# VH-VL binders against q0aze0, part 507

Target 1, 268 residues: q0aze0
Amino acid sequence: MKIILVNNRFKENTEKKAQEIAGQLSALNVEVIIDNGLDEPYAGTVDFIMVLGGDGTMLRAARRYGQRAIPVLGVNMGTVGFLSNIEINELAEYLPLILREEYSLEARMMLEVAVFQQQSLLTRVFCLNELLLRSNSPRMLSFALEISGQKLEPYRGDGLIVSTTTGSTAYSLSAGGPIADPQLDAFIVTPVASHIINKRPLVVSPEREISLHLLEEREAIIGIDGQIKMDFGAENRVLIKRAPHPLLMVNLKAKPFFTSIDRSLQRQ
Below, E stands for the ipSAE of ESMFold2; O stands for the ipSAE of OpenDDE; V2 stands for 0.75 times the mean of E and O plus 0.25 times the DockQ between their complexes.

## First folded at step 25 (VH-VL)

Design TA4 (framework fv_inotuzumab; at its last look DockQ between E and O 0.59; V2 from the best seeds 0.00; counts 0 for: pae E 6.1 > 2)
Fold by OpenDDE, look of step 25:
Structure TA4 (fold): chain C 268 residues (1-268), chain A 123 residues (1-123), chain B 112 residues (1-112)
Amino acid sequence: as target 1 above (268 residues)
Amino acid sequence: EVQLVQSGAEVKKPGASVKVSCKASGYTFDDYAIHWVRQAPGQGLEWIGGINTYTGDTYYRRKFQGRVTMTADTSTSTVYMELSSLRSEDTAVYYCARDESYFDYLSGTFDYWGQGTLVTVSS
Amino acid sequence: DVQVTQSPSSLSASVGDRVTITCRSSQSLVYSEGSTYLSWYLHKPGKAPQLLIYDVSRRLSGVPDRFSGSGSGTDFTLTISSLQPEDFATYYCLQTTHFPITFGQGTKVEIK
């Protein structure tokens, strides 16, 4: 068995814990790769991914490895979030189950984000939470939203969020988007400070495609999961689709999503 | 308008402790971490540590570990830095700085700074 | 720790001059997914430092166009195309790719 441990480079405790866990797993004849983000993603075949940290760390892991259809377990290390399944102090208890592959998987839809320069593909990224289009200046943006070839009225505002249902409890929520059941597959399109009063978020079928482009010569930024930034101008367009593969999140412990919302919302 | 307002100048004796505050306003407090940076006389900027206001995680430079404590009060949107066992070498202007955060992720860019707090350590 | 070295430590220039400051890191500052966490700050005595450039080349909103950043890997440059009176200050580069976070030693831009 080969396992990748994903940790947070800023959190020394996660690094230390990763080393400790690696030692324990090695003693059990399990090969371990530690990924703190400084190196390229491990290209070899792996059986399991363990994320040590919070939701941000999970998002990074999802972007790096989600397309490989590998079980991903979130192990919380004292943070608040929605993407961890067990606590670090529970790992020892569940380790035998992990090694025996006795767990359930929950498929979470990811976004496929393609950014183009005219007709040329600049980058393609898979992400678990959201894409954000925002102004790179204090001025509002004017941009076009197209859903499955249907052109909506131009948007005017600070930006737009296209989120998965998983991401509904992240930045989309702060922008006034709905909380969605993570067991649903859907796009959530949430305006950010729209000039149009009461412009409502859209819940869109995962079978549709979403296209964005600017209607003016201004500089904007594409943000992905709050971690990746790209310049976005008038010559660019972004195409958002459902990723061809979901993230396979390991479910060792039943996590009460709806009961956790209230606690998490205290910080939102 | 984003603002970071720090507490006033402090004069301390060697061995004492100092607690500097940084009150944030004009933005969502939990969406940004706060870092502390100091500048001793005639020296450059030195990173001390930071605190993720959302997760509560702290990040300290090794040389300050054991002497520095950073805390965040979400109810008042205030971050505190306490430095104990003060030495003359700790005489510096201390700055707080905002860093965008996303859960346990830090962007690593300090886009807004406090006005600075002079801490003088002298016998 | 990752060492960040600026060059020069100080320079004298006149208004209108092109000024170039270099920052070299002991290790690559490239992080996951191609991100590079290198930023530039302007600092005047008695005032708070100010962010100028982040992510190597991204200019903060409100920062004049005369400021630009470039570089990759371990070598980075801040350029002031035409120095203005308000630009006389100490400049710092900052890396946040590696823990601990480290500043360059600073470059003081003085009036000639």
Scores: ipSAE 0.779, ipTM 0.909, lowest interface PAE 0.7, mean pLDDT 93
Fold by ESMFold2, look of step 25:
Structure TA4 (fold): chain C 268 residues (1-268), chain A 123 residues (1-123), chain B 112 residues (1-112)
Amino acid sequence: as target 1 above (268 residues)
Amino acid sequence: EVQLVQSGAEVKKPGASVKVSCKASGYTFDDYAIHWVRQAPGQGLEWIGGINTYTGDTYYRRKFQGRVTMTADTSTSTVYMELSSLRSEDTAVYYCARDESYFDYLSGTFDYWGQGTLVTVSS
Amino acid sequence: DVQVTQSPSSLSASVGDRVTITCRSSQSLVYSEGSTYLSWYLHKPGKAPQLLIYDVSRRLSGVPDRFSGSGSGTDFTLTISSLQPEDFATYYCLQTTHFPITFGQGTKVEIK
């Protein structure tokens, strides 16, 4: 059995803890690869991914490994968030279940984002929470949104968020989007500071394709999960689809979404 | 307009503590981490640490570990930095700075800064 | 700690000059998905530092085109293509790929 431990060097003692866990697993004849983000993603076959940290570390793991259909477990290291399942102090208790594969999986939709210059593909990236199109200047954007070839009236404002249901509690929420049940597969399209009052958040079928491009030359940025930034100009277009594979999140301990909303969102 | 406003200058004796405030306005407070940076006379910029305003998690440079405490008060959109057991070499201008990344606590890009607070430690 | 060393420590220049400042890291600053967290700041006495360039080469909104950043891995450069009177200041690079976050020692750009 081969496991990737994904950690965050800025958050607590995750490197030390990753080494301790690797030693424990090696004593059980489990091979461990540590991914702290400094090297390319491990390319070989793995059976399980363990994320030591909070939602930000999980987002990186999802982008790196989410399309491989590998179980991913979030292990909380003292962070408040939506994507961890167990606490670090509980790991020893749950480790036998992990090794025997006695857990359930929760599928979470991901986005496939393709950025083009004219007809040429520049990059393809996957994300768990959202794509953000945003002005990179004090000036508003004028941009077009198409949903499966259906052109909406032009947008004017600071930008637009295209989110998964998992991402509904991230940037989309701050911009006025709805909280969505993460069990649903859907796009949530949330305008950012729209100066056109008829532009309301949209909930869109995951079977649709979403296209964005600028209508005027402006400095803009595409943001991915709040962690990757790409320049975006009038020569570019972005196409957003449901990713081929969902993130497979391990569920060892039940964490009810709806009863936790107030506690998770009303933070000091 | 994003603005970070710090508390006024302080004069302290060696061994005392100082608590500097940084009040944020013009943006959603708990979407951005706040970091503290100082400059002693004749020296360059020195990072002290930071705080995730959403989780309250803190990150301190090793030389300040055990002497610095950072806290955030979401209700007033204010971050505090307390430095204890003050020494003469702690005399510096202290700045708070906003980390510009949306949610990425790893970027450390400081797009807005407070005006600075002079802390003088003298016997 | 990752050491970040700037060169030169100071330079004298006239308005209109092209100036370059280098920043060298003791370790690669490439992180997740190829992100490189190296930024450049301008600092004048009595004022707060100001961000100029982030992610190696991206100008902050409102920063003039005469400022540019480049580099990769361990070697980075800030270039001012035509120095203006307001550009006389001390410049710092900052790496945030590795904990702890570290500034370069600074480069003072003085009027000739």
Scores: ipSAE 0.238, ipTM 0.694, lowest interface PAE 6.1, mean pLDDT 86
ESMFold2 (binder alone), look of step 25: mean pLDDT 91; pTM 0.941

Design TA5 (framework fv_inotuzumab; at its last look DockQ between E and O 0.78; V2 from the best seeds 0.76)
Fold by ESMFold2, look of step 25:
Structure TA5 (fold): chain C 268 residues (1-268), chain A 123 residues (1-123), chain B 112 residues (1-112)
Amino acid sequence: as target 1 above (268 residues)
Amino acid sequence: EVQLVQSGAEVKKPGASVKVSCKASGYTFDDYAIHWVRQAPGQGLEWIGGINTYTGDTYYRRKFQGRVTMTADTSTSTVYMELSSLRSEDTAVYYCARDESYFDYLSGTFDYWGQGTLVTVSS
Amino acid sequence: DVQVTQSPSSLSASVGDRVTITCRSSQSLVYSEGSTYLSWYLHKPGKAPQLLIYDVSRRLSGVPDRFSGSGSGTDFTLTISSLQPEDFATYYCMQDTHFPITFGQGTKVEIK
């Protein structure tokens, strides 16, 4: 059995813990690959992914490995999040179930994001929470949104968020979007500081194709899961679809979603 | 308008402690971590550590481990840095700076800084 | 700790001059998906530091276009295309790919 252990570069504690867990697993004849983000993602066959950290660490794991249809377990290292399932101090208790594959899986829709320059594909990335299009200057953007070839009236403002239901509690919420049950599959399209008052958030079928491009020369940025940034200008367009595979989240312990959203609603 | 307002200058004796405050305004407090950076006379900038105001996690440069404590008070949008067992080489201007966060992820971009707090350690 | 070395340590220049400052890291600053956490700050005595460039080459909103950043891996450059009176200051690069965060030693840009 081969497991990837994902941690982040900025938490020395998680590196030590990852090494300790890797040693324990190796003693049980489990091969462990540690991914702290500094190396290319492991390219070989893997049976299970364990994420040591919070929701931000899970997002990196999802972008790197989510399309491989591999079970992913979130292990919380101190902060309660939407994407962790067990606490680090519970790992020993649940490890036998993990090794015997005695757990259920919850599917979480991902976005497939393709960025073009003219007609040439520049980059394709996957995303668990959201794509953010935003201005990279004090000036507003004017941009076009198309949904399955249907061109909406132009947008003007600071930008736009296209999120999954999982991402509905992140930037989309701050911009006025609805909280969505992550068991639903949908796009949530939320304008950012729109100067056109008739631009309400939209909830869109996951089978639709969403396209964005600028209507005038401006400096903009595409943000992915709040962590990856790409330059975006007038000769670019971005195409967003449901990713081929959802993230398969391991469920060892029931986690009530609706009581968890109280913390998100308490943000200023 | 984003602002980070720090507490005033302090004069301390060796062995004492100092607690510097950094009050944030004009933005959503828990969307940004707060880092502390100091500059001793005639020297460059030195990162001390930071606190993720969303998670409460703290990160300290090893040389300060055991002497520094950072805390955040979300109700007042204020971060505190306490440095104990002060030495003469701790004489410096101490700055707080914000760093956009996304849950436990920190961007490493210090876009707004406090005005600085001079801490003088002398006998 | 990852060492970040700036060159030169100081320079003299006139208003209108083109200025370049280099920053060299002891290790690659490339992180997941190509992200490279190298930023540039301007600092004047008695004032707070000011961010100019982040992620190697991305100008902070509102920073004049005379400032540009470039580089990759371990070698990075800040360029000021036409020095203005307000640009006489000390410049620092900073890396955040590796814990702990480290700054370069600074480059003082003085009036010639």
Scores: ipSAE 0.721, ipTM 0.884, lowest interface PAE 1.7, mean pLDDT 90
Fold by OpenDDE, look of step 25:
Structure TA5 (fold): chain C 268 residues (1-268), chain A 123 residues (1-123), chain B 112 residues (1-112)
Amino acid sequence: as target 1 above (268 residues)
Amino acid sequence: EVQLVQSGAEVKKPGASVKVSCKASGYTFDDYAIHWVRQAPGQGLEWIGGINTYTGDTYYRRKFQGRVTMTADTSTSTVYMELSSLRSEDTAVYYCARDESYFDYLSGTFDYWGQGTLVTVSS
Amino acid sequence: DVQVTQSPSSLSASVGDRVTITCRSSQSLVYSEGSTYLSWYLHKPGKAPQLLIYDVSRRLSGVPDRFSGSGSGTDFTLTISSLQPEDFATYYCMQDTHFPITFGQGTKVEIK
């Protein structure tokens, strides 16, 4: 068995813990690769991924490995979030089950984000939470939204979020988007500070495609999962689809998603 | 308008402790981490540590571990840095700075800074 | 710790001059998905530092166009295309790819 441990570069405790866990797993004849983001993703065959940290760390892991259809377990290390399944102090208890592959999987839809310059593909990224289009200046953006070839009225505002249902409890929520059941596949399109009063979020079928482009010569930024940023101008367009593969999240213990919402909302 | 307002200058004796505050306003407090950076006389900028206001996680530079404590009070949108066992070498202007955060992710973009707090350690 | 070295430590220039400051890191600053966490700050005595450039080349909103950042891997550059009176200050590069966050030693831009 080969396992990747994904940790957070800023959290020394996660690094230390990763090393500790690696030692324990090695003693059980399990090969371990530690990924703190400083190196290229491991390209070899892997059986399991453990994410040591919070939701941000999980998102990084999802972007790096989600397309490989590898079970991913979120192991929380005392942080607040929605994407961890067990606590670090529970790992020892569940380790035998992991090694025996006695767990369930929950498929979470990911986004396929393609950014183009004219007809040329600049980048393609898979992400678990959301794409954010935002202004790179104090001025509002004017941009066009197309859904399955249907052109909506131009948007004017600070930006737009296209989120998965998993991402509904992230930035989309802060922008006034709905909370969605993570077991549901859908796009959530949430305006950010739209100048149009009562511009409502859209819940869109995962079978549709979403296209964005600017209607004016302005500087904007595309953000992905709050971690990746790229310049976005009038010559660019972004195409968003459902990723061809979902993230396979390991479910070792039932997580009370809906009961955790209240706790999260208290912090929002 | 985003603002970080720090507490006033401090004069301390060696061995004492100092607690500097950084009150944030004009934005959602727990959407951003707060870092502390200091500048000793005639020296450059030195990162001390940071606190993720959302997760509560702290990140301390090794040389300050055991002497520095950072805390966040969400009810008052205030971050505190306490430095104990003060030495003359700790004499510096201390700055708090805002950093974009996304859950446990820190972006490392200190886009807003406090006005600075002079801490003087002398016998 | 990752060492960040700026060059030069100081320079004298006149208003209108093109100024170039370099920053070299002891290790690559490339992170996940190719992100590179190198930023530039301007610092004047008695004032708070100000962010100019982040992610190597991204100019903060409100920062004049005369400031630009470039580079990759371990070598980075801040360029001021036409120095203005308000630009005389000490400039710092900062890396946050590696823990702990570290600054360059600074480059003081003085009036010639």
Scores: ipSAE 0.799, ipTM 0.914, lowest interface PAE 0.7, mean pLDDT 94
ESMFold2 (binder alone), look of step 25: mean pLDDT 91; pTM 0.937

Design TA6 (framework fv_inotuzumab; at its last look DockQ between E and O 0.59; V2 from the best seeds 0.00; counts 0 for: pae E 6.2 > 2)
Fold by ESMFold2, look of step 25:
Structure TA6 (fold): chain C 268 residues (1-268), chain A 123 residues (1-123), chain B 112 residues (1-112)
Amino acid sequence: as target 1 above (268 residues)
Amino acid sequence: EVQLVQSGAEVKKPGASVKVSCKASGYTFDDYAIHWVRQAPGQGLEWIGGINTYTGDTYYRRKFQGRVTMTADTSTSTVYMELSSLRSEDTAVYYCARDESYFDYLSGTFDYWGQGTLVTVSS
Amino acid sequence: DVQVTQSPSSLSASVGDRVTITCRSSQSLVYSEGSTYLSWYLHKPGKAPQLLIYDVSRRLSGVPDRFSGSGSGTDFTLTISSLQPEDFATYYCLQANHFPITFGQGTKVEIK
């Protein structure tokens, strides 16, 4: 069995714990690769991914490995989030179940984001929570949203969020979007400080294709899961689709979404 | 407009603790991390640590690990930095600054700063 | 810790001069996802530091066009194309690619 341990390069205690866990797994004849975010993603075949840290570390794991249909387990190292399943002090108790593959999987929709300059593809990125289009200046953006070729009236404001249902509790929520059941597949389109009154958040079929582009020359930025930044200008457009594969999240310990909503939202 | 307003100057004796506040306004508090930077007399800028106000995760420079505690109160949009076991070398102006980051990803882009808080440690 | 070393530590220049300040990191600031978190700050006595340049070369909105940043890997440069009287200050670079975040030691720019 080959496992990737994903940790956060900015926290020393997470790094030390990853080495400790790698040693324990190696003693059980499990091959371990550590991904702390400094190197390119591991390209070889892997059976399981263990994420040590908070929701942000899970987001990086999802972007790097989510399209490979590999089970991903979130292990909390402190403040509980929406994407962890077990606590670090429980890992030893659950390790036999992991090795025997005695767990269930929960599928979480991901976004496929393609950014273009004119007609040329610049990059394709997958994300678990959201794409943010945001002004990068004191001036508001004027931008167009198209959903499966259907043009909406132009937006004016600070920007727009296109999120998954998993991302509904992230930046979309703070911008006024709804909390969505992560077992649903949908896009949630949430305006950021819109000056157009009837631009309410939209819940959109995952079969739709979403397109964004600026209507005026402005400095803007595309954010992916709050972790990737890209310049975005009038020469660019972005296309958003449902990703080919969902993130396969491991469920070892019951952690019902609805009973945890208030606690997780108050972890701040 | 974005503002970070810090608490007033403090005079402390060696061995005491100080708690400096940084109240944010004009933006969504949870969308930005808050970092603390100090400048001792005649010295350059020194990063102390930061707090992700959304997750509560803290990141401390090793020099301060065990002496510094950062907390965030989202209901008042205020971050606190407490430095304990004060020494005369801790005499400095302490600044809070926000970092344009969503979650755990720290970029070190400090676009808005507090006015600074002078902490003087003397016998 | 990753050291960032600025040069020169101080300089004197006349209004209208082109000023160049360098920042050298002890380790490469290449990040696997393409971002180099190197920023430049201006600091005047009695005032808080001000961000000028982030992500190596991106000018913060409202910062005059005379300020520009460049570089890659370990070597980075802040350029003031035509020095103005208000540019008298100490300048700091900062790296955030490696924990902990570190500042350069500062470059004092004095107007002749």
Scores: ipSAE 0.135, ipTM 0.631, lowest interface PAE 6.2, mean pLDDT 87
Fold by OpenDDE, look of step 25:
Structure TA6 (fold): chain C 268 residues (1-268), chain A 123 residues (1-123), chain B 112 residues (1-112)
Amino acid sequence: as target 1 above (268 residues)
Amino acid sequence: EVQLVQSGAEVKKPGASVKVSCKASGYTFDDYAIHWVRQAPGQGLEWIGGINTYTGDTYYRRKFQGRVTMTADTSTSTVYMELSSLRSEDTAVYYCARDESYFDYLSGTFDYWGQGTLVTVSS
Amino acid sequence: DVQVTQSPSSLSASVGDRVTITCRSSQSLVYSEGSTYLSWYLHKPGKAPQLLIYDVSRRLSGVPDRFSGSGSGTDFTLTISSLQPEDFATYYCLQANHFPITFGQGTKVEIK
């Protein structure tokens, strides 16, 4: 068995813990690769991914490895979030189950984000939470939203969020988007500070495609999961689709999503 | 308008503790982390540590571990840095700075700074 | 710790001059996802530091066009195309790819 441990570059405790866990797993004849985000993603075949940290760390892991259809376990290390399944102090208890592959999987839809310069592909990224289009200045953006070839009225505002249902409890929520059941596959399109007060979020079928481009010569920024940034101008367009593969999140213990919402929202 | 307003200058004796505050306004408090950076006389900028206001996680430079404590009060949008066992070498201007955060992720880019707090340690 | 070394430590220049400051890190500041957390700050005595450039080459909104950043790997550069009176200050680069976050030692830009 080969396992990747994903930790947080700023959290020394996660690094230390990763080393400790690696030692324990090695003693059990499990090969371990530690990924702190600085190196290239491990290209070899792996059987399991363990994320040590919070939701941000999980998002990074999802971007790096989600397309490989590998079970991903979120191990919380004292952080509030939605994407961890067990606590670090529970790992020892569940480790035998992990090694025996006695767990359930929950498929979470991811986004496929393609950014183009005219007709040329600049980048393609898979992400678990959301894409954000925002102004790179205090001025509002004007941009076009197209859904499955249907052109909506131009948007005017600070930006736009296209989120998965998993991401509904992240930035989309802060922008006034709905909370969605993570077991549901859908796009959530949430305006950010639209000049139209009644501009409502859209819940869109995962079978549709979403396209964005600017209607003015202005610089904007594309953000992915709050971690990746890239310039976005008038010559660029972004195409958002459902990723061809979901993230396979390991479910070792039942986590009551709806009962945890109130607790988590107190910090939103 | 984004603002970070720090508490006033402090004069302390060696061995004492100092607690500096940084009050944030003009943005969603827990969407950004706050870091502390100091500058001793004639020296450059030195990162002390940071606090994730959303998660409560703290990140301290090793040389300050055991002496520094950072806390965040979401109700007042204020971050505190307490430095104990003060030494003459701790005499510096201390700055708080905002950093984008996303859950447990920090960008490490300080886009807004407080005005600075002079802490003087002298016998 | 990742050491960040700026060059020069100080320089004298006149208004209108092109100024170039270099920052070298002891380790590569490249992430596999393409993010490089290298930023530049301007600091004047008695004032708060100000962010100029982030992510190597991204200019903060409101920062004049005369400021630009470039580089990759371990070598990074801040360029002021035409120095203005308000630009006389100490400049710092910062890396946040590696814990702990570290600054360069600073480059003081003085009036010739």
Scores: ipSAE 0.606, ipTM 0.864, lowest interface PAE 0.8, mean pLDDT 92
ESMFold2 (binder alone), look of step 25: mean pLDDT 92; pTM 0.949

